VH-VL binders against UPF0305 protein MTH_811. Designs and how they scored, part 36

Target 1, 155 residues: UPF0305 protein MTH_811, of Methanothermobacter thermautotrophicus (o26902)
Amino acid sequence: MKGSDALIMALRNMAATLGVYDLMEVRVFLERSCRFVQERYRAIYVDAYMSMVVDSVLDLKAGFSGTPEMDDARYSLRDALKRLDEINAPTIVGLTVLYRTYVKGEPLHPPGTPFPGGFEVEKKDGVHYCPVKDKQSDNPEALCDICIARQSPLP
Short names: E, the ipSAE of ESMFold2; O, the ipSAE of ESMFold2 at other seeds; V2, 0.75 times the mean of E and O plus 0.25 times the DockQ between their complexes.

## First folded at step 22 (VH-VL; framework fv_cemiplimab)

Design e1 (from j3 with light chain S53T; at its last read DockQ between E and O 0.98; V2 from the best seeds 0.83)
Fold by ESMFold2 at other seeds, last read:
Structure e1 (fold): chain C 155 residues (1-155), chain A 123 residues (1-123), chain B 107 residues (1-107)
Amino acid sequence: as target 1 above (155 residues)
Amino acid sequence: EVQLLESGGVLVQPGGSLRLSCAASGFTFSEYSMTWVRQAPGKGLEWVSGISGSGGRTYYADSVKGRFTISRDNSKNTLYLQMNSLKGEDTAVYYCAKEGEWPKLRYSYFDYWGQGTLVTVSS
Amino acid sequence: DIQMTQSPSSLSASVGDSITITCRASQSIYSYLNWYQQKPGKAPNLLIYYASTLQSGVPSRFSGSGSGTDFTLTIRTLQPEDFATYYCLQAWITPLTFGPGTVVDFR
């Protein structure tokens, strides 16, 4: 709770100075991650991700208040910060990951985000599922282990 | 009531240095990314540099990397461009520009521009 | 770097004409394209962002279309104040790049 209050205030301060160049850094990141998305789905994927980023920034600028239970997140937060630092994540990417994971409790890819083979992030029975969470273990830029979504069931 | 006023453009010799300023008013300066764009006489527009609202993140065109430094002083509402090792090709009118407003900034644009200041690099 | 081209480089037109200017990017920029108008001795003015969204105060005779790599600015019923140079700008990623411009002159 206490750590969550400090996190939200830090995120709000960061959000106040984000702008067009920070959004462009997200797009550079998206160009790398879109290499695994079929061309016909890339526009939807990009739009969904940019919406998630923008919504996160707007929430923080509006002074969103309210904290989830942070007991388990306290341990995960240190790992998340370490990994964001290790990959030299852009400021806005780090803000979005921390906000979505530790404040909203929502996945990094919104439900409906498309993946190859027609798969998508889904929400079923209150649980978010990501079709590629386990596959991303070899990707040093992936933050899937921080994400609240579980791996979609095999077959 | 947004106003941007560039200054500091003068004649300078090749290899020289010059600092441009852009005085901002009518908005909360630290909340906005700022940009320098230049235009050589009779030529098109060229993006030069950008800087985040905090000043901590900076971006440069390849043609100016290592020679130009963008900075800002948020306590003075002023954007700067330090130009070193100037060349004839740096001769241009230099404009500062302000990014647009959230939420439409998602779509990325520059809504206010200064009148420009002329830099001439000639021996 | 994303290269931007424009066509035509110049054109002559009369008041009342409908004209079209095209802009092409060397890679997909989705819809992150701006159009700017510039009159001699003046700063550029934003006309359109996100390929087709008019900036506040821009007359409805201006319209933009396109996505991906190919974009179009259309000016219907040209007015005397529309004789200017028009630039596209890709605002997808840094470095930002302008097209070379299209000069629209009075015939």
Scores: ipSAE 0.783, ipTM 0.949, lowest interface PAE 0.5, mean pLDDT 86
Fold by ESMFold2, last read:
Structure e1 (fold): chain C 155 residues (1-155), chain A 123 residues (1-123), chain B 107 residues (1-107)
Amino acid sequence: as target 1 above (155 residues)
Amino acid sequence: EVQLLESGGVLVQPGGSLRLSCAASGFTFSEYSMTWVRQAPGKGLEWVSGISGSGGRTYYADSVKGRFTISRDNSKNTLYLQMNSLKGEDTAVYYCAKEGEWPKLRYSYFDYWGQGTLVTVSS
Amino acid sequence: DIQMTQSPSSLSASVGDSITITCRASQSIYSYLNWYQQKPGKAPNLLIYYASTLQSGVPSRFSGSGSGTDFTLTIRTLQPEDFATYYCLQAWITPLTFGPGTVVDFR
């Protein structure tokens, strides 16, 4: 018992020592993701992703304590940790994934994040929908398989 | 308020070793990434190395990787640079620098710098 | 590695002039560019971060612009204390890289 309390404490301790070099590691990770984003959308995509990461770090630094239950997590914490290790995720990326998935219950791309074709992540009736979740199944660097968002319905 | 003071710069022969120190005060040292930047006489600035607040993550320029080791002792508020296998091209003033503050740090910058310590590598 | 260039390498100007220094990155760094001022024998001082945001205490005669690969530092109405060397720094990813510097000298 206290698994979620231990997770939150670990994330808060980790966040306290994150800095400019950790942010640069996110950007290296982003460079891989941007190769699949149309050129004219890359700046908006980068800004949205960096905002998501920074907001996660700031929430943890402020001592955010509201959490969804661990039972609400779509994927086990053990499986998420294994996936993050498989891709050698930077510390700050791992923190962001774990925080958003198991503490906030939010998708890895916030609502409004733009994607090719004018699509975006949406929230309807408490459920997050990602326009590209199924399309990322072939990308070994993508984290969509542990994201709480569902695939958007086809038009 | 924030103060950074480098020390340890001396004349050293090629192939020699030297450890630089940067004494920090006026902030919670362990919460900030720290950086070494050098400047050869009459030349521009060159980033050398960086280290996370915990000390667990380190970063090096290719020109120094394998020869220099960045470290910190958070109980002593001190940043270190161990320099081995020194070459003439390592002759420079070495500055330590502190990263900026959250939330503005998302935009990445170095707001406080020490006054530097001169390392001279010469026969 | 991201190469940074600056232009001009030096310039001569008079008190009261307005000058422009340019910095170019070999790939997009979005807006993750700093400008630093350095006087002889002194440490660099941060002027601008994120391409256009003035650091606290920096006079409003300094301004920055640009994004992607091309960036500009403008100093309006040069003052005697502005004669210095100016460096851009890409702060997007490691290894961090400075431009080669621009010497602003009193004409």
Scores: ipSAE 0.781, ipTM 0.949, lowest interface PAE 0.5, mean pLDDT 86
ESMFold2, look of step 22: ipSAE 0.761; ipTM 0.940
ESMFold2 (binder alone), look of step 22: mean pLDDT 92; pTM 0.944
ESMFold2 at other seeds, look of step 22: ipSAE 0.767; ipTM 0.943
ESMFold2, fold request of step 23: ipSAE 0.762, 0.770, 0.771; ipTM 0.940, 0.945, 0.945
ESMFold2 (binder alone), fold request of step 23: mean pLDDT 91, 92, 91; pTM 0.934, 0.939, 0.937
ESMFold2 at other seeds, fold request of step 23: ipSAE 0.776, 0.774, 0.766; ipTM 0.949, 0.945, 0.944
ESMFold2, last read: ipSAE 0.776, 0.772; ipTM 0.949, 0.945
ESMFold2 (binder alone), last read: mean pLDDT 91, 92, 92; pTM 0.934, 0.938, 0.939
ESMFold2 at other seeds, last read: ipSAE 0.777, 0.768; ipTM 0.946, 0.943

Design e2 (from j3 with heavy chain Y107W; at its last look DockQ between E and O 0.95; V2 from the best seeds 0.81)
Fold by ESMFold2 at other seeds, look of step 22:
Structure e2 (fold): chain C 155 residues (1-155), chain A 123 residues (1-123), chain B 107 residues (1-107)
Amino acid sequence: as target 1 above (155 residues)
Amino acid sequence: EVQLLESGGVLVQPGGSLRLSCAASGFTFSEYSMTWVRQAPGKGLEWVSGISGSGGRTYYADSVKGRFTISRDNSKNTLYLQMNSLKGEDTAVYYCAKEGEWPKLRWSYFDYWGQGTLVTVSS
Amino acid sequence: DIQMTQSPSSLSASVGDSITITCRASQSIYSYLNWYQQKPGKAPNLLIYYASSLQSGVPSRFSGSGSGTDFTLTIRTLQPEDFATYYCLQAWITPLTFGPGTVVDFR
């Protein structure tokens, strides 16, 4: 069993016991994140994030297996695990981050997530762009340093 | 058919201890979070405690935190509530409840409840 | 903690009436609001989840609406079996919080 196979197996085992209280822990985590989202977009933001979490759980319950991209120092599994431990991330948040980053190769905020100024996460030519990645450098609980999205370019 | 059967409710003196049980059948018990809700005579419903499918994550109302312990034995399909330092205000019917099914569980709900067991705390 | 209120605390109605019960949260719970029906001596039964989604087997005369902090349960064409107590429940975050209940009595 390779390291990536051990990761997907561990995530699958954890997904089997996730439930309503784990979903509520995501929502507590989301209330922290909503501070950068304009009030009129918060419902859309919450719905998009919860959809991403639920889709990750459902994929793992169905036995999904991906090919992780784990050799890039910016996306080190070791650094992600250390980061998640540092913030005491809820189990389901940790599962979702690891699944999205190292199994799917997808950003932590899905495309279409709204941000201040009407900007959103977008995908162009196979690359994901996040309008707020650089703005999160002062947030000790942000996970943007391990997110695969790049900062949206200046105009 | 999902069935939940609470037991263990009796008359207990203040300061006493009691353990409630909830026997579950008709579903894979370890895959579901479980909940205790109580209702004092003539009063409304009060959420008491919840527990994850594995038993590793537990949640409590402030009114019971430090006195009550939720647990489960997945090999016996049984949910427990250990109640210590009982007070008169703990007098209630105690219900166990099961969370709903994926994918609808995204919307967060409890679809099956037991019939309840009465705990009376009095001198 | 999220506080929940309900209005009215009780009401009297006749078979065939349409009634409305309201529930308010002390902060936004988006649409994570459930409605339960409880008859004397029985466990609660789920009617509606996520503010407006009807639980399987619940008659279509029950409907729910609202989001944010203000929510409404409507029962159209009351039947004899609908005389009961109704509770809202916020299921957004722990601790879970019920409204105080609305007693619907036969006039």
Scores: ipSAE 0.758, ipTM 0.940, lowest interface PAE 0.6, mean pLDDT 85
Fold by ESMFold2, look of step 22:
Structure e2 (fold): chain C 155 residues (1-155), chain A 123 residues (1-123), chain B 107 residues (1-107)
Amino acid sequence: as target 1 above (155 residues)
Amino acid sequence: EVQLLESGGVLVQPGGSLRLSCAASGFTFSEYSMTWVRQAPGKGLEWVSGISGSGGRTYYADSVKGRFTISRDNSKNTLYLQMNSLKGEDTAVYYCAKEGEWPKLRWSYFDYWGQGTLVTVSS
Amino acid sequence: DIQMTQSPSSLSASVGDSITITCRASQSIYSYLNWYQQKPGKAPNLLIYYASSLQSGVPSRFSGSGSGTDFTLTIRTLQPEDFATYYCLQAWITPLTFGPGTVVDFR
């Protein structure tokens, strides 16, 4: 697909100039989102989120071989770009969201990401479940509304 | 071999302006974020400013925000620091520094530094 | 802004001694803490990144530890070339901030 090829090329060009200051922008963004994570789990959550971001950057730099998955999200690509612009997302955060959602077809928190009470993002029968999705409805800067995961029935 | 060479440090009067340069070689300049760090005589290190590889994202210490502008010309492999409204407190040796390499850069560090250029702000 | 402190501000030691320098952050920086060595008239040299990882070419007598807000640089079996000023740097978020430095002098 033509649109996906343009997206992948744009993401690769963007990734080529990302560096330490972009990583620090993620950390500023991450400190804002950690309010839903108990303090004793924050280090594990931070490591998981940073790993997801770094893996996305490294995949794009290396010229990964996967195929795009474009029609899996609640929001179209245009709506996702609008949402990222509305929250003034850092460049590297936008890259990560677009890569995971429209290239990999994966949630913003990978399966196994820990949350309070021992809950985690899970995948069952091709559907991703997030324990905190519905609890983010009051946070206007949360990206949960464009995340492909559904609310876990347990929390 | 990575090489960074600062230049442009001179004596200027308070309120004056000065542009520092950092000439880079031995790496693909546009792929790396760059940094300015300064050190007043007999004092510690102070981070001043940073810039992304493209030049599109810039960062400043509060002490210089609004007075200093970091920029780069990737066609000339050169980093710049435009310093306006200079004060005595800006007297320092100014170093440029290069960030490290992916994937280790995840851990956030600066591996190469120039030898510095002295800026003196004095009446 | 994240404030960094170091202790001691200076110390005297002899060749062969083992010394410890501490660095504290005003908030958690997890393990995003670097250590630099600087000699008079020279640029800083990176010793340790991510609290405990040795930079290439740095002798194994240097070690770092800690996470959160409290960090330690240890130099075992001091050598003549280790007499210098040591700075920690938080690399978690901008603005980046250095500790005020620890001067290690020959006794």
Scores: ipSAE 0.769, ipTM 0.944, lowest interface PAE 0.5, mean pLDDT 85
ESMFold2 (binder alone), look of step 22: mean pLDDT 92; pTM 0.942

Design e3 (from g5 with light chain S91A; at its last look DockQ between E and O 0.79; V2 from the best seeds 0.78)
Fold by ESMFold2 at other seeds, look of step 22:
Structure e3 (fold): chain C 155 residues (1-155), chain A 123 residues (1-123), chain B 107 residues (1-107)
Amino acid sequence: as target 1 above (155 residues)
Amino acid sequence: EVQLLESGGVLVQPGGSLRLSCAASGFTFSSYSMTWVRQAPGKGLEWVSGISGSGGRTYYADSVKGRFTISRDNSKNTLYLQMNSLKGEDTAVYYCAKEGEWPKLRYSYFDYWGQGTLVTVSS
Amino acid sequence: DIQMTQSPSSLSASVGDSITITCRASQSIYSYLNWYQQKPGKAPNLLIYYASSLQSGVPSRFSGSGSGTDFTLTIRTLQPEDFATYYCLQAWITPLTFGPGTVVDFR
């Protein structure tokens, strides 16, 4: 059994016990990032984010996944697990990050994904990426709210 | 048919302790988050506590934090609420409630409730 | 913590009336608002979830609307069994909070 098969099995087992309180933990993370999103766009970002999380959970519950495209650069599962543990990431956040990164091979989206520091945020028109350098802060990308708290200017 | 049955509500003196139980049937208990909600006589509903399907994640209202402990035994399909340092303000009917089903659960709701058990804290 | 208010606190109505109950959150909860009905001596019963979605088995005379901070429950052709207390619940984040309730009494 491949390492990705063991990961998928672990994620499916985790998904079996996720519920409303796990969804609420995602929303706490979203509230921190949404402070820096203009008011009229917040509902759109929240809905897109919750949809991405829910779709990941549902895929795992149904047993569906594409053929894993484990990029060698993204194969550092140990580093991802250490970062998730260091920031005390909610179970559902960790599940979502691991599923999308190592099982589907897709970037995290929408902009402001709870864990962009351990996994790079994709740049798009009108998207503000997490600040790499914060004023007088060590490990600025260790916490989701640090990566999302600052909106970098776009050109 | 989903069934939830609370038990253990009695008269207790202030400072006392009590454990409530909620017996569940008709669904795969370990797959669902569970909730305690209370209602003081003649008053509104108050959320008390919640617990994940595995039992590993727990949540409390500020009014009970440090005094109440939610737990579950998935092998017995039973939800518990251990209540310590009871106060008059804890007098209420205590309901257990089950979260809804995926995929609709993304919208976050509780669809089945027990009949409640009355806890009276009085000297 | 998110505070919830309801208006009115009580309401008198006749069978056949249309009534409206409002609920307000102290911050945006988007559409994560549920409505419950409770009759004396009974457990609450879910009517509406996600602001406007009707729960299975609930009569279509019940409807919900709103988003953000302001929400409305409407009962269009009040029936004898609808005299009860109605609560909104924000299910956006913990701690979950109920509104204080609206008592709908027979006139």
Scores: ipSAE 0.786, ipTM 0.942, lowest interface PAE 0.6, mean pLDDT 81
Fold by ESMFold2, look of step 22:
Structure e3 (fold): chain C 155 residues (1-155), chain A 123 residues (1-123), chain B 107 residues (1-107)
Amino acid sequence: as target 1 above (155 residues)
Amino acid sequence: EVQLLESGGVLVQPGGSLRLSCAASGFTFSSYSMTWVRQAPGKGLEWVSGISGSGGRTYYADSVKGRFTISRDNSKNTLYLQMNSLKGEDTAVYYCAKEGEWPKLRYSYFDYWGQGTLVTVSS
Amino acid sequence: DIQMTQSPSSLSASVGDSITITCRASQSIYSYLNWYQQKPGKAPNLLIYYASSLQSGVPSRFSGSGSGTDFTLTIRTLQPEDFATYYCLQAWITPLTFGPGTVVDFR
């Protein structure tokens, strides 16, 4: 788990200097990506995403030392870094994506994130399901292609 | 015991340059984003610039972009604002401000401010 | 850039009054709205963050409400120390923008 030790150390060092302006860059990123979320759900979506970002930062500041489930990643670390660079992701967004994907093994949208038709990201029998994953395949700025969640079955 | 002490405000001529300093104490300076806000005499508050804890990320109001440079020296616990090509409209009291604490910082606020230093740009 | 307006620009009130100041944003800022109080010759002091959360040490007679584009600061039972200028600040995205301020004068 030597490669993962270097990643966690880099993420902890980044987390130590994150502040209010980094949080504002998340919100600029959210405005860019929220077009897939119906207007009436955007406040809940924004709050859930900001909570996920803050939880990631706080975990790293508290000294999380484990390296669980790196083998669960759907893309190599190198491919994820290339993708984040291609979209010019803010530092704090990159930190959050890398932490959730390669340290926690969790989807980029938290369970309970609302979507059209009252659907949400769900966890069933250890697998995360996203209701919109297949619909984002043509969005060049979406990160769904490196997300561990799978497409929800049709109702 | 957070303390922020601005200095360097003087009378300067239009087109001139000036560097402001903000000396910080009572907290781990390098862990916090810092901000400059100004207030023209008798007028409202205007955000000027911000900088990340490491100094690697900087932000500017359109009115100062290209003329002002924010920086910090974390070994000296000091925030700077280099002001070039000064105009009459830059006349103001300049405040430095510290961001709040995690986890409440998710809600984005500034909890400590310095006393301010007056910059006057006049012929 | 997000434009902020405040109403009224000034008001006169007596000790014991209840007053209301409004702030409007040109686009949704959700609840990322802060309120500051400033007295002449002094730095601003934070009263309210995230539209309605009271900063430590601020008296309970201050309250904030609203979300989206419309926000309100209310002061119940106005005290002599409350005569000051009040500013809202949107802290949703850069560039940060303040409202133009509301002067609260003693009648």
Scores: ipSAE 0.759, ipTM 0.939, lowest interface PAE 0.6, mean pLDDT 85
ESMFold2 (binder alone), look of step 22: mean pLDDT 92; pTM 0.943

Design e4 (from p1 with heavy chain S31E, light chain S91A; at its last look DockQ between E and O 0.97; V2 from the best seeds 0.81)
Fold by ESMFold2, look of step 22:
Structure e4 (fold): chain C 155 residues (1-155), chain A 123 residues (1-123), chain B 107 residues (1-107)
Amino acid sequence: as target 1 above (155 residues)
Amino acid sequence: EVQLLESGGVLVQPGGSLRLSCAASGFTFSEYSMTWVRQAPGKGLEWVSGISGSGGRTYYADSVKGRFTISRDNSKNTLYLQMNSLKGEDTAVYYCAKEGEWPKLRYSYFDYWGQGTLVTVSS
Amino acid sequence: DIQMTQSPSSLSASVGDSITITCRASQSIYSYLNWYQQKPGKAPNLLIYAASSLQSGVPSRFSGSGSGTDFTLTIRTLQPEDFATYYCLQAWITPLTFGPGTVVDFR
């Protein structure tokens, strides 16, 4: 298992060359994801997702770091890389997923990310919960299977 | 001071080829995506092509795909556009443009442009 | 591909006038719209990004508004240097597309 320092150095090198065209690739990916989001919520969802991506890129450019446990089998780096390759993820999406998961230890949707019905990702007792994790299993381009968040309990 | 200097625009016959250059200075070239935009005489602006900071990702308008190739040499701070199979519709002033700065770049924009180089495709 | 239209195609105005130019996208581009000014024989200059944010150094008489598909550029108290062609650009996804332009001429 490689240390998170080697991973974050690789991600920083990649982040240095990201720009408008990479951001547009995220938006193409978002249009696929928005097939499950009602139109009246799409602008908020798009803004939150773009903020998460941009914040990840900015953190990497500035040298920010975090060091989560990397050998947890539930989100193995090997499995994440294979999953990203399977969906042909854009470079910036892959960078963001790897940074959030293996450097920050945060879910792919940050706490407070809005979902239809007023639900949101929340953190309770050190565990992140996502209201839609199980519902994303029918989206072949979703990355929920490598996200550290667990499905929110039924209300 | 950011500067972009296009060159290589000449008169060329239909079916011909030429390569445009854009010399960049005043910023760390490899950290920025670059863009070609063209404008036919008396007409509006048309996006032609874009390239990532590393040069590894490239993008083309349908009107030029398969005929034009964008590239860059980061050691020379130079952007290129190789244009093959030229036709009359390619007659235009060609501008290179630099993307803006993080964090505002999340909204995508082009803050510096060269003054352009004229390509004329005429028999 | 996202199609962009602009209205009017041209207009005549006098110094001191207030003018409005509109731009419409064929699908939602949220707020990912730029406005560029181009003077004869010169490269375009960025005026506005994110639909309504003024680029540094742009006079406050310029303003932008809108989101989704409908966008407006307003120039209040038109100055001699404002006679130019104005283009909107959708910067949401590739291929990037400009509007056809609006020529603002002397009356």
Scores: ipSAE 0.762, ipTM 0.941, lowest interface PAE 0.5, mean pLDDT 86
Fold by ESMFold2 at other seeds, look of step 22:
Structure e4 (fold): chain C 155 residues (1-155), chain A 123 residues (1-123), chain B 107 residues (1-107)
Amino acid sequence: as target 1 above (155 residues)
Amino acid sequence: EVQLLESGGVLVQPGGSLRLSCAASGFTFSEYSMTWVRQAPGKGLEWVSGISGSGGRTYYADSVKGRFTISRDNSKNTLYLQMNSLKGEDTAVYYCAKEGEWPKLRYSYFDYWGQGTLVTVSS
Amino acid sequence: DIQMTQSPSSLSASVGDSITITCRASQSIYSYLNWYQQKPGKAPNLLIYAASSLQSGVPSRFSGSGSGTDFTLTIRTLQPEDFATYYCLQAWITPLTFGPGTVVDFR
């Protein structure tokens, strides 16, 4: 089978054994990310992120029936795997990143994810914009370098 | 019909070892994380250990870390807890528990529990 | 580690009473709070997950509320089978921690 088919099958097999402890590892990751979110927005951020993770797991459990769009314009799978290994990402985080990036073509932070100053990830004319992508370039635990979103324009 | 049956609880001297088993039936065992929770006589519940569906990821309370090992054999539908260097404070009823179902599992909970097996650590 | 407290430690009540039990976490656990009931000699039984969601098969006289650090379990119109010990559980991150329990005894 194609390399993309092997990836999708690996993700589906992995999803079958994910459970409460994997979800708790996501929450440890969220505790780090919430340090960058104002306290009044943390509940919304947590809920949005957990929904994105759970929806990814549920999609994989239900199976994907269509051929995923694959092109060279997507972010390099090799670089994503290397990055996930560098940060010792939990299994479920790796699954979510790979599914969102290489199967759905969606950003790692969903639209509406809150950031300081009231800014959000936006989708305009088919392109996702993240208000903090460039600011995360030096954060060793950020995954922005493999995210499909572009930096939001300055005001 | 989901069933969980613990076994192996006996009287053991301090410093001794025991292995507990939890036999599972009525569900696809490998698809579920499993948990050990204990309760000392007259005391509250204490989470002890957890293990992913594949068996590849394990978790321990600080009170047992380095002494207890959780494992599973998915071909036998059996969860294990190897307990070494036992102390008096390990005296408890030990329960195994099954995690709940997707999508509600997003909120993390344990829907089925065994009847427990008593471990007594005494001179 | 997240510390959990419960109040009261025990209470006496009569059939038909309405009671509340509170649980407090040492940090926000958002809504990731379970309530369990345990009768003597028996395993715990799940009542509520996600702070306020009633588990299937649990009577509607049980309800839960709260988020963040402060949570309550309410039992309206106590029945004879409700005299038991009640535990909250934070299910946000490992290590999982139970509250110390609340004993509800018949008066």
Scores: ipSAE 0.763, ipTM 0.941, lowest interface PAE 0.5, mean pLDDT 85
ESMFold2 (binder alone), look of step 22: mean pLDDT 92; pTM 0.939

